# Ledger of designs, part 9: VH-VL binders against Interferon-induced very large GTPase 1 (GVINP1)

Target 1, 242 residues: Interferon-induced very large GTPase 1 (GVINP1), of Homo sapiens (Human) (q7z2y8r1479to1720)
Amino acid sequence: DKRLFVLSILGLQSSGKSTVLNALFGLQFTVSAGKCTQGAYMQLLKVEETFTEELGFDFVLAVDTEGLRAPEHSNKSKDRDNELVTFVIGLANLTLINIFGENPSEMQDILQIVVQAFLRMKQVKIFPSCLFVHQNVGEATATDQTMDGRRRLEQKLDEMAAIAAEQEQCLDVTCFSDVIRFDVNTHVYYFAHLWDGNPPMAPPNPRYSHNVQQLKSRILMTATQESRGNIMKISDVKSRVQ

## First folded at step 2 (VH-VL)

Design t11 (framework fv_telazorlimab)
Fold by ESMFold2-Fast, scan of step 2:
Structure t11 (fold): chain C 242 residues (1-242), chain A 125 residues (1-125), chain B 106 residues (1-106)
Amino acid sequence: as target 1 above (242 residues)
Amino acid sequence: QVTLKESGPALVKPTQTLTLTCSFSGFSLSTSGVGVGWIRQPPGKALEWIAHIYWDDDKYYNTALKTRLTISKDTSKNQVVLTMTNMDPVDTATYYCARVGYDFWSGYEYYFDYWGQGTLVTVSS
Amino acid sequence: EIVLTQSPATLSLSPGERATLSCRASQSVSYMHWYQQKPGQAPRPWIYDASNRATGIPARFSGSGSGTDYTLTISSLEPEDFAVYYCQQYSSYPLTFGQGTKVEIK
């Protein structure tokens, strides 16, 4: 049976998640794709044979949360989103949390669900890694604000972790770093617009290609570390997906 | 407070090599997505982009000047160094260094958001 | 390289008048930015990504455009607005600037 690294992407509806996955891996390397019974879209990507021994896995399973956040914000819709998010985080070796735009309230809801899922997984001794990806944002940028923004994200993550810990009765958790290993300076990536053409065949933004290469490097580094005793077999994932 | 400052010689003779240092504070080139570029402006003329370096040591050069340019960084010292060989009187200009920045809460854009004051370099015999 | 052509080269106007500055690219661009520069000073970021005002820039300034045609508009000139404005593309290397439009007092 072949060895598998599972990469999940979480975010709001129309967050550009599929675009990020395609940019990272490309469609030409997809050997299988489809929607699982839980509602997530899955792509099975083959690792180049020359890298399989170094990385410790043969395939990457990329998981995207299609349909997250229905247009109607009903309680039933929120329950569905929570179940989907918990499922994909629980399946993953690495989770990318994709942020699109500037609505802090919508981001807060997603962060709370994500932190609660990670906290529950910690209780059963599953320790997934995560990275934050922010893209297609068009407000003013400054170094003072960059420092403030990373500090605000860290503060919000700490607040969500404390709330989730109280709700789950976990007294040993007071901040996000107690839930998962995280450094706001090295685990957050900001992406420029991919394509601004109409039709969308316009030249890509040069910074996007560079950011994609950096994210690929981080994913490979994380995957190499996770390959030491933490990689699933394809048969294991099929059992969970079905 | 973000601050950048250029330093280097005010006078350079033709055929000599120019070395300029950009010293900065209020940010680090260890932060993902951050870069520093060099832009010049000859007296009374338009701005011309010269070179750019990013946090991961990725480098970009103006094609017209590429054979003469080297850009490097020292992340621990908060410095970026530009070297330009074979100086000519047409290279007389004010040289600026500038940051490219982004932020989750304020938004991101790849534009030059903070600039140094500039340093005038005169090339004459 | 992408060539940016700004027009007019010079606008001579009085305070209170409307200014319209054009920037045309030789090919379609994804990111167009504007900078303001006063004599003896470094350029300042003014408008980024075609239409977004940088921090602290007054509401009388607006940017618009897409593809190859971009415009910077000042609805009612104030004395402090007289300066040179440069457009700049960040769509492909080498990065390029326009020649500048000088907005001068009549």
Scores: ipSAE 0.000, ipTM 0.421, lowest interface PAE 17.1, mean pLDDT 73

Design t12 (framework fv_telazorlimab)
Fold by ESMFold2-Fast, scan of step 2:
Structure t12 (fold): chain C 242 residues (1-242), chain A 123 residues (1-123), chain B 106 residues (1-106)
Amino acid sequence: as target 1 above (242 residues)
Amino acid sequence: QVTLKESGPALVKPTQTLTLTCSFSGFSLSTSGVGVGWIRQPPGKALEWIAHIYWDDDKYYNTALKTRLTISKDTSKNQVVLTMTNMDPVDTATYYCAHSLGEWYSYDAFDIWGQGTLVTVSS
Amino acid sequence: EIVLTQSPATLSLSPGERATLSCRASQSVSYMHWYQQKPGQAPRPWIYDASNRATGIPARFSGSGSGTDYTLTISSLEPEDFAVYYCQQYGSSPYTFGQGTKVEIK
């Protein structure tokens, strides 16, 4: 029936995820919203009729996790998080991996879970698309270029891929690009602080707005390319959710 | 300039609860990416991380101590409070609070430390 | 828990000599930091993420290493460099520190 583009957002900080979602889509065209049995929050957004032929889909389904828990929290099992992450990535045409000013332990944990999920999916011939969004990154100085940040993230992804491959005995995998097609220069977005100082005296940071527009353009381009290669139907998603 | 200062009792009896306050200036715990941690050092021994709190109220505890620990912040007072229950002589140490950027590109290191406050646990 | 073992426990050298301090982790770590501490003072950040000198740290200090083996090197000791140096891993909770290496005057 109707053509659907599924966009999933993963991250440990739910407030950061909702900020990105609102900035990208404003939620003005939400026709349905709620939680599925797996624990993900879903919002169905209607694309204006004037754009449906150009984009190649009629609706965007935004899927947000309620918030993954760090392994330090004994009340939340890693197995539950792994199951939720695998479900969310498997459902999506594109997954945004939101890293939100977290301590290094949380960043390592989310990257490990995500890389393990991608490696499992590669084994069953599912090749998901992903983008990394790192929020609350300070403005680059002459000595702190975005290239340094990208290099560090790539190093961590490679480390996590090696660990995951060791666990799965996939010795043909040595870095993250062996798991999924990944280019640190085009698949990673760094978001400046939302405010140019401390609210309420500080104005909104114009660099944050610019970052949002760049990410939005990339998402729409990915969605348009995917629509030419079998965008999901609403009936397909209903059968997988239920 | 960023400064932090610890305050609390110098002497605590065994089984009592310790409450330490970190008072700071030069930054706000409402600024994204900012955090404050607690680290202790028994006389002549290694440093031990205790707990962290971030601008968004995310809290992390040393797993060996977590049942005894509570960390909280009062953003309007520029304070972070650490509570540790059931004190034991082995908990005698200099307690530090320290500023950290919670942003991965700054490595989340403890970049600015308070002077430390010695807490002695004895009868 | 990741255990950090620093060696040697004490390094006795004269000004002008090269100092090499080792930190070995019980398993591979994500990040390794170094701190300098002088008696009666709080620790000071010295090297971030294995090899990046903190602001104001002299060029004679360098860090290296990856995985489980890390090294802090002082190319030519100055009088103010005699102190205790601690390594610290983060990226895996709990954050752990080594026992320290004391660099003292011979």
Scores: ipSAE 0.000, ipTM 0.399, lowest interface PAE 17.8, mean pLDDT 74

Design t13 (framework fv_telazorlimab)
Fold by ESMFold2-Fast, scan of step 2:
Structure t13 (fold): chain C 242 residues (1-242), chain A 120 residues (1-120), chain B 106 residues (1-106)
Amino acid sequence: as target 1 above (242 residues)
Amino acid sequence: QVTLKESGPALVKPTQTLTLTCSFSGFSLSTSGVGVGWIRQPPGKALEWIAHIYWDDDKYYNTALKTRLTISKDTSKNQVVLTMTNMDPVDTATYYCARDRGYSYGLDYWGQGTLVTVSS
Amino acid sequence: EIVLTQSPATLSLSPGERATLSCRASQSVSYMHWYQQKPGQAPRPWIYDASNRATGIPARFSGSGSGTDYTLTISSLEPEDFAVYYCQQYNNWPLTFGQGTKVEIK
């Protein structure tokens, strides 16, 4: 009966995913939380009653991955991560990809896994929506939201797309935008440090609060657009996560 | 369905403090990502942004006016209040409040505006 | 602050003519919005995020541009289109508006 918007969040276990989830949604709207069989953590958040008609859904299901790039046998870890990432992206109406720190190359392996998952989905004609979130970025970079960081990320995504396409013999893919609809200027968000001083007693960084507002607005806009065409019921999602 | 309406005094004397209230319906400032801003327009002149407040109580002020401005919200009453100190005849303008749905949509619903005249 | 300069200040045209309104930013802007204001009325959202028409806005209106140069075009003016149009950037605080372009009937 109830309508559900699924938001997935990908990134390394220590990439600040919990901080972003808490800042975006808090705990006051959480109805339930738990871990599914594939290893993703799920939180069911209730949409404020006054907005359910406008948005076209009653709940948001936030899906968070765990253990990406765990320090086990490298090949087994990457295979497991590929499976988990493919599941999580496939489940979602919108996927947030968390990158921690200012150097995209530190996230190269995770970007490769994500790009491979998107390419695999493209082959079966599933086109997920995604946004990139750069966390723990210096004050100047977050304030300016300069093109340097975006350009480096785009170059890395293009490299990973080319590698994945070559491995899968997909000659029609030469850059990341061939895999999904992506504009580095509008699909990437930069977050400064959360606190101005020594946590947890330090006041929140004002720029971080503003960036959270902008990201929340984009998520809600995407949800509104999706809700007018493709929203799932809670019962449908339960059958997929079992 | 979404409506905003400004209220406050029509006349203010120089040096006095102006208090304007924006009352709205059809949305809540408890909803993540939503904000309300104030914009003014002197007679026959351009629009000037004054201040914004968001669902999480985050506040932004026009730099030239910031020492004179205070913005606050009462989420339970669906109201946003703007206070501006030390009024001057040059502050005579129509004052608008508007809903903010984020950078991609901008200010998507506006109140009708309230004219504030500053005169002795 | 980002300064928005609109040109021309006034555009005198007849119904049926094409109108082209320019908005130039003092630095690169990713989010530009347009508002229409008729005498005695509040501004109305017209174009959001450079090129998207707000709800109920006729197809004769189109927006385009990126970086520092943005344009609002009216393909064929109708009597109800004579108004002042303002651009507004949502890239940096403080939010800023252009000085407006008045589209007036000849």
Scores: ipSAE 0.000, ipTM 0.413, lowest interface PAE 17.9, mean pLDDT 75

Design t14 (framework fv_telazorlimab)
Fold by ESMFold2-Fast, scan of step 2:
Structure t14 (fold): chain C 242 residues (1-242), chain A 124 residues (1-124), chain B 106 residues (1-106)
Amino acid sequence: as target 1 above (242 residues)
Amino acid sequence: QVTLKESGPALVKPTQTLTLTCSFSGFSLSTSGMGVGWIRQPPGKALEWIAHIYWDDDKYYNTALKTRLTISKDTSKNQVVLTMTNMDPVDTATYYCARQEYLGWDSYYYMDVWGQGTLVTVSS
Amino acid sequence: EIVLTQSPATLSLSPGERATLSCRASQSVSYMHWYQQKPGQAPRPWIYDASNRATGIPARFSGSGSGTDYTLTISSLEPEDFAVYYCQQYSSYPLTFGQGTKVEIK
């Protein structure tokens, strides 16, 4: 039985999360053509043979969501989104949360769902790892994005954690880092420019290539750490997905 | 291989501005993921983090001190400079600079190499 | 701002004895690090991310913990181990250190 690392990707519709996945791992798979369960699409990616012992796993199961509903949709849509988010976070060793653009309303809705899901996971003693990827096409300088963006994200996460904790009666939670292992300086990656395939080609943001490499390094490091304490076998996925 | 060394005045009068320079070798702040910070320790007391600067010029300051602090780097000289305004006798401390990796393959975000420290006394 | 409380403030022990040092955070932290400091010297990285020994640190040192509670253990004290140990969190800015635990000879 082969060892598996599960990577989940969450985001609103049109968040560009498939672009990030392709940049990190490509679309090649040899064992599974993919399967849809509860709006989640799963792809099995084979780890290069030379790295399997070093990383501690043989395959990556990439779980991609169809996209969460816009905030203006009905309340019943939010129930489905909550179920989907809880499912993919619960399945994953690491969850990537894709945020597209600088819209505060868009950010609030995805963050609320995510924080509630993490609090519920904490109640059953599951502590998933999480990374935020913020995509900002056509925005200001990288410095402005990192400084002001981190401040806004951390503040909103802390506010939502406090509200969710009060609703869930979790007296030990006052900020987001009480919910999950999180540092806004190390768990948030900003992709300020996503100029892709547009002639004449806009010059690539030097920080974009850099952040892709750093995000890839962080994902692999997290996967290596998780393989030590929480190794999943392919047979385990069958029992959990059924 | 990697070394950091603090330099600056040993004595500062109350209300004056302190300027400290951290000179380093064996690494560069042009390297992605590299950062340098300042930590101080009053005589007989605990360590207190002051400020950090990273390769991409991101800066972080101790909240209680931030209105008095400026951190900057000169990548070509391998130097990081800290200024603190309106010095007070309570600011008497040994000031250290230290290297910290922010992003990278084996990054755990601890201060892995420290300077020897420089004692700054604030008195009239 | 995360407050780190170390206990005890002072441990008076003899060589060969076991030392257990505690660090408690006011909030759950992402990374907890430990530094050793001897009089007149700069702090040295000792344990990083709760349980990993820095390069060259003897096997008698071990770290453990998660969330708000962390422990540094010295299985059998050697003369060179008598020093002050500081914990430090890397979870949010401002970065903070504990007040230190001094391990001193009886």
Scores: ipSAE 0.000, ipTM 0.412, lowest interface PAE 17.8, mean pLDDT 73

Design t15 (framework fv_telazorlimab)
Fold by ESMFold2-Fast, scan of step 2:
Structure t15 (fold): chain C 242 residues (1-242), chain A 119 residues (1-119), chain B 106 residues (1-106)
Amino acid sequence: as target 1 above (242 residues)
Amino acid sequence: QVTLKESGPALVKPTQTLTLTCSFSGFSLSTSGVGVGWIRQPPGKALEWIAHIYWDDDKYYNTALKTRLTISKDTSKNQVVLTMTNMDPVDTATYYCARYDSEGFLDYWGQGTLVTVSS
Amino acid sequence: EIVLTQSPATLSLSPGERATLSCRASQSVSYMHWYQQKPGQAPRPWIYDASNRATGIPARFSGSGSGTDYTLTISSLEPEDFAVYYCQQRSNWPLTFGQGTKVEIK
């Protein structure tokens, strides 16, 4: 009868995922790990006892979908990605959408799949929480660069929402905020290089540490808000995943 | 311009069934994510949510009242109908219909209709 | 069902004064909305999702809060602000309302 927080991660590369999870939760122990029937990789992580009272949950189920944008059989691959993403978002208390690099066309493909999934969730009255994490963003040291990045992301999300809404004939949806609760100023986190100057022995980047703390604070706020209302039991997830 | 208006009997006898109709304009229940619900307010008391229905005919009911309630829609007529069985004097209230967004915010309300339950 | 408790039940103030209205939930909620109601009228949407003002709502109104504790603040009362204010949660079905806080002229 243990309390479970489900955290889904879309598009996060393996090394970045481990670094972020360790930074957010500190010392952790994997109780079990494996692949579900839908193809997502799941890890059950035990929350350190000193934090369980504060967070309101005993375990974190981390769900990874690193396989987004499979290149083969483009139409069937997109359908599989849509099904997987919809499953993963529907399962989660919080979904982290990881955007890597600076290529707009690759970003558009991932965002299209994600926005379509959120639109489907809205249609079945599931209102998931989501946060965007943009990693390996050049220097990301100037505030105006981060602001420009936020504006570009919002524009792309609005474009994808309009396209998805037209496909689904949802006339009341004109921007991403109509699909899910979203504020580009508070729901997007930018992670610069871990090391200042980018050589192996350079000092840690202070911006990276700050962004981890901000993301951790938002995750904790979300978990605390949901801990008595929407938090799941392990038995609930077992019945859904099988 | 979104408008909603309630209609139904002003007086209902104990044990009878109440039927209320919400007629609306300025939006359609064919639009995904849109819903219409019912809220009541006994004289001098707080608001109580009763039921709502979404564009896909999905229905939600107040748990305490669920066995007495039926909500339905006619999308082509822009109407939502609430039926409540076995009326009792404690059910005397002003009944409102309201539009629900996907977050459960009641963004447009009807004027309300007072239903008195007495013999 | 989530129970919402509003305090105080009645707040007696003069125009120009600051009003602070509390809404406490019996368990954590993610969505808290506020409505204003004047005698003989339907409730009017006022604040949605804790802190966002509905269309046409003056800047003197602000909402805040998270978890179980939410607040509606009126920085300087105008004559038209004297009314009953209700909070409403959507985190769990059924939707529930607080009992209301009446802001009345002193």
Scores: ipSAE 0.000, ipTM 0.413, lowest interface PAE 17.1, mean pLDDT 73

Design t2 (framework fv_telazorlimab)
Fold by ESMFold2-Fast, scan of step 2:
Structure t2 (fold): chain C 242 residues (1-242), chain A 122 residues (1-122), chain B 106 residues (1-106)
Amino acid sequence: as target 1 above (242 residues)
Amino acid sequence: QVTLKESGPALVKPTQTLTLTCSFSGFSLSTSGVGVGWIRQPPGKALEWIAHIYWDDDKYYNTALKTRLTISKDTSKNQVVLTMTNMDPVDTATYYCARSYDWLEGEYFDYWGQGTLVTVSS
Amino acid sequence: EIVLTQSPATLSLSPGERATLSCRASQSVSYMHWYQQKPGQAPRPWIYDASNRATGIPARFSGSGSGTDYTLTISSLEPEDFAVYYCQQYSSYPLTFGQGTKVEIK
């Protein structure tokens, strides 16, 4: 049986999450987990044999969800999205929350669902890791503007955590960092535009490539840490999705 | 092998700022998952957690004390520094630094310094 | 904050006797740890994540519990076991310790 690191990505429809996922990884394979009927699409990626002992796992299972819907839909759609989010977070060693653009207020529904899922998992002693990826950051975004964006995101996460804690009757939670270990200055990645002009003649944006490499480095550090005790087997994942 | 050692003044006057340094060997704060925290113990009383810093510069503070606290690291020197402002006689305690790991299956303080007694003059 | 209450405050026993120490949390805790401290010394990790013995800790020590109720048991006290034991939760910030249980010679 082979050792597996599970990476999930969540986002609204049309958030560009598949672009980030493709940029992080090379060759993909399909496995029996691909028959999951909950709107999650699974790709098994093989770690080059040279690195398997260093990293402590043989495969990365990338879980890409179909985009979550806007709240104007019925309560049935909201229940489905909650089930999907709970499933993919519960399956993952690390979850990437993909946000398109810089406005935290448009992320309220996604943040609420995600925070509630993390809070429920905390109650059963599951503490998943989480990183935020903000795509399509404008050229006008300077360090000062990025810092303002981080502060706003932190405020929104704290608000969602307080609301979720009250609804779930968790008296020990007052802010998002009480739900999972989180630092807005180190757990949020801002990605530039993918292209410097009009493709296909325009070159890829070097800033985007750099951002991907920084995120990839963090993901590998997290995976290496977990390889010392919390890595899953492929057979375990198959049991959960079948 | 892992060792940690606290250093700083043994005596501090009321209203002054306390600065404590934790010097360590046998591990690096550049290592993923590693953190260093500060715990204090007033004479004859229980242990009280003060602050914590992780390899990625994540910082956490005791809620009751956080307006008085600053924690920082110097990875190249293998040091973690704690600063506490506006010292009061009730802050008299033995101050310990200790190592931890940030881990999905839990973390605990696995190595501790010997402690340094800080007395706040009355 | 999560308040940890240890009982009894003092446990007076003779070598060879069984010791049972309790730690109760004001709300459910995911990670509970135990430390041993002797006079003039730093605390030592003893039991982590409720039931795992830290490196070098004798088999006579065992931990158990979940949720709000945790127990540290010493099956047969040895002279070196007389010390203060603290429980500590690592489930939410701020991190908190119990008041300690002192195991002393009768």
Scores: ipSAE 0.000, ipTM 0.399, lowest interface PAE 17.9, mean pLDDT 75

Design t3 (framework fv_telazorlimab)
Fold by ESMFold2-Fast, scan of step 2:
Formats: structure tokens, sequence, C-alpha cells
Structure t3 (fold): chain C 242 residues (1-242), chain A 122 residues (1-122), chain B 106 residues (1-106)
């Protein structure tokens, strides 16, 4: 039975989630792909044999919440969104939370639902890891924007954790780090732009290529660290998605 | 720390419009996931949900009362206002406002105002 | 509109007895909450999401159920437990409450 690492990517429909998946892994190494009954798009990717011993897993299952709707949409979407997000986070070894651009309300909405899911999972002793990726950072100096962004994200996460704790009656939770192991300085990655060149457009400049490579390397390294002692088998995942 | 309080007239004549204000503290309607609703209870009868407003200005109304209801918020004043037209004696009830959080496994009314009795009579 | 039917309408019991209150939904719901109300007071959140006790609620109260059938149980009634209990769904708009079950002293 082969070893599997599950990577989930969450974000709103307009957040470029599919672009992130394609930039990181592409479809060149996809063994299978499709949508599950919960509405997530799944791609099974084969790890190059050169890396399987080093990484400790044979396959990556990439899960995308392509069907996730904004909370402002119909009342029925709330139950579906909560179910879908809870499912994909619960399935994952690592969840990538994709934040796109400068829309504060959309960012708050996705953070709120994600924090709620993590808090519920903490109560049943499931502790998935997460990374935050902020795309389309503005034109100011990268260092200044990154520092301001980290402070703001940490404040929003703490606020969402407090609200979730109140809702779930968790007396021991006052900030996001009480919900999941998190450090804003090491678990948040900022990118001015993610490569998304479409034919016949020219290839991205060297800076964009570097950012894509950096993100890919960090995800793979995080996957290696998170898989130690908690490696899933393909048969284990099949029982969870059925 | 969270408190809500209803204010408005104690007596309304038939056919008049009722305006109720919910003033609150300890939270903001600018915070994602936060909402405020109105629930009424006629003397000796069950609770009836009337209307709800969320941080994003998304509004919901009781289907039977929808044509008579308007809910709005003033985020800077920490207030939610409910307006109900064409009042009738059957609308006599204690009116409550309550906080409701959108995000969570189960969203319920976690903090309630004390209620304000509105009597509709000639 | 989802209709919630509570039974019995009135439950007359003595302190120390077990109380079982039912709430039945006209269609399947995922989120059911319970509130306690005493005369002259606003309702208080009591049980949320079918089975979770709100802050400060005694261990003698428990909630259970799924789909269309939900139950609130009081294992051994105390004098302060005599009140009206309302169920409420948050599965669909409009939000709806049951008619209430009055737990009164026999």
Amino acid sequence: as target 1 above (242 residues)
Amino acid sequence: QVTLKESGPALVKPTQTLTLTCSFSGFSLSTSGVGVGWIRQPPGKALEWIAHIYWDDDKYYNTALKTRLTISKDTSKNQVVLTMTNMDPVDTATYYCARHLYWGSSDYFDYWGQGTLVTVSS
Amino acid sequence: EIVLTQSPATLSLSPGERATLSCRASQSVSYMHWYQQKPGQAPRPWIYDASNRATGIPARFSGSGSGTDYTLTISSLEPEDFAVYYCQQYNNWPLTFGQGTKVEIK
C-alpha cells in the first residue's frame, strides 16, 4: 500500500486556487483527477521516484474547494460551505489557505470558516497543519508590505479564534495559536504575483519564477516534516472519501 | 461584556408604523460573521423570529411579515433598527433583539436584550 | 418553512424526576438549539448544536438527536429547572422556533 500526503487548498472562487495548484504541480504528473460527492476537486499526483525516499511518501493528493461560495450568497450555501471546508481540512495533512488581493471582507469570510473548522477538529483531536499564502501583494516594498500583512493577519486570526471559541464554548481558547500550532513569521508566505502565463503570452519574469519555486519547495519541505509518524496509506483515504 | 437593549414606543395604534432600535455594546457589526436578529413573543405564546441582519448587510425576513418589515444597521452607532408597518392588535408582543453568529457548527442567539413590550390598541 | 413541533406541550413532574422533551422538524435539519425561558425573562441559550451545553448549564441537562428528531433530557429535576423550553432550527431561512414545552411542578 503506497504512502500518501494530502494537501488541501482553500480560497474563494476568485482567489486563483487552480492557478496555485497548476503552478506548483501541473497536470503533467496527475495519475487521476475528479470531483468527490462533497464538491471538492481532487488530483492524485505521483512523486518522482528520486524524491520518494527523501520525502517519505509516494503520492500527493491535492484537494481544491472549487465549489466554495461567498458567505453572502444564498442561505443554503452556508451549510454546504461548512460541510465542504470541514471535509477537506479533515482529510488533509496540510491545508494551504489562499488569500488573494486586497479584499478585506472576502479574506475575513474565508478565515472565519477555516478557523471554525480547525477549532471543531481540535475538539475531536485532529490537528492538521496550515500555511497561509497571500497573492497579489501590492507595488510597495515587499518587506514593508509583508510585515504589515503579517500583523494584520495575526490580528484577524486571533479575532476569528475568539469568535469561534465563544460559539463552540471552548474556554481554553483566546487566540489562534490556541487552536493550531501557528507562527505568523514562519507559516505565512507572501507573493507579489504567482506565475499564470497563458499562451500565447510570454513566460513570466525571473522574479515570478523564483516565487513559484520558493512556494513549491516550502510546501514540499513542510509536507516532509508533517508526514513523519503520520503517514497515510491510499487505502486509508479511500475509506474517508467514500 | 456583550449587552443589547431594545428601545421604542410602548403603545402603538392600529395602522401605525412601529420603529424599534436595538443598541448594543461589546461587539461590532463590522466584524465578519456577526449578525443581529429580532424575535417577538405575544403574551403567553411562543417565540417568533421576525428579521435578521448580518455584518455584510445581508437581510432576512419572516415570510408572513416580509411586506411590512425593514431592518437596517448603523455600524458606527452600534444600532440595528426594525420598522414594521400597519400594526394590528395581534402584533402586541414583547420584542427582543439578539446576537447571532454566522460562523460555527451551530449558529444560535447567544446574547439577548431584556425585551420591550409593545401594545397595539386603540 | 421548517415547522418545529414540541411534545408534550406541558410536562408536570416533581423534583428528582427525569424529564424528556421532544422536538420534531417537518424536514431534516443539521442545527438544532434549545433555549430556557422563565416568566418575565428573556430566553437563555441552553443547548446548541443538538448536544452541547451553553456556558454555565448544569450537567443534568443533555441534548441528543439528528435529522428530524431531537430530544432535551433533564436527568433529575431541580426546582430551578421548571421553565418553558423552546427548540430552534438554523438549517434554513426563515428561522423557526417550536411552540415550547412547559415543565411545571406537579
Scores: ipSAE 0.000, ipTM 0.452, lowest interface PAE 14.6, mean pLDDT 75

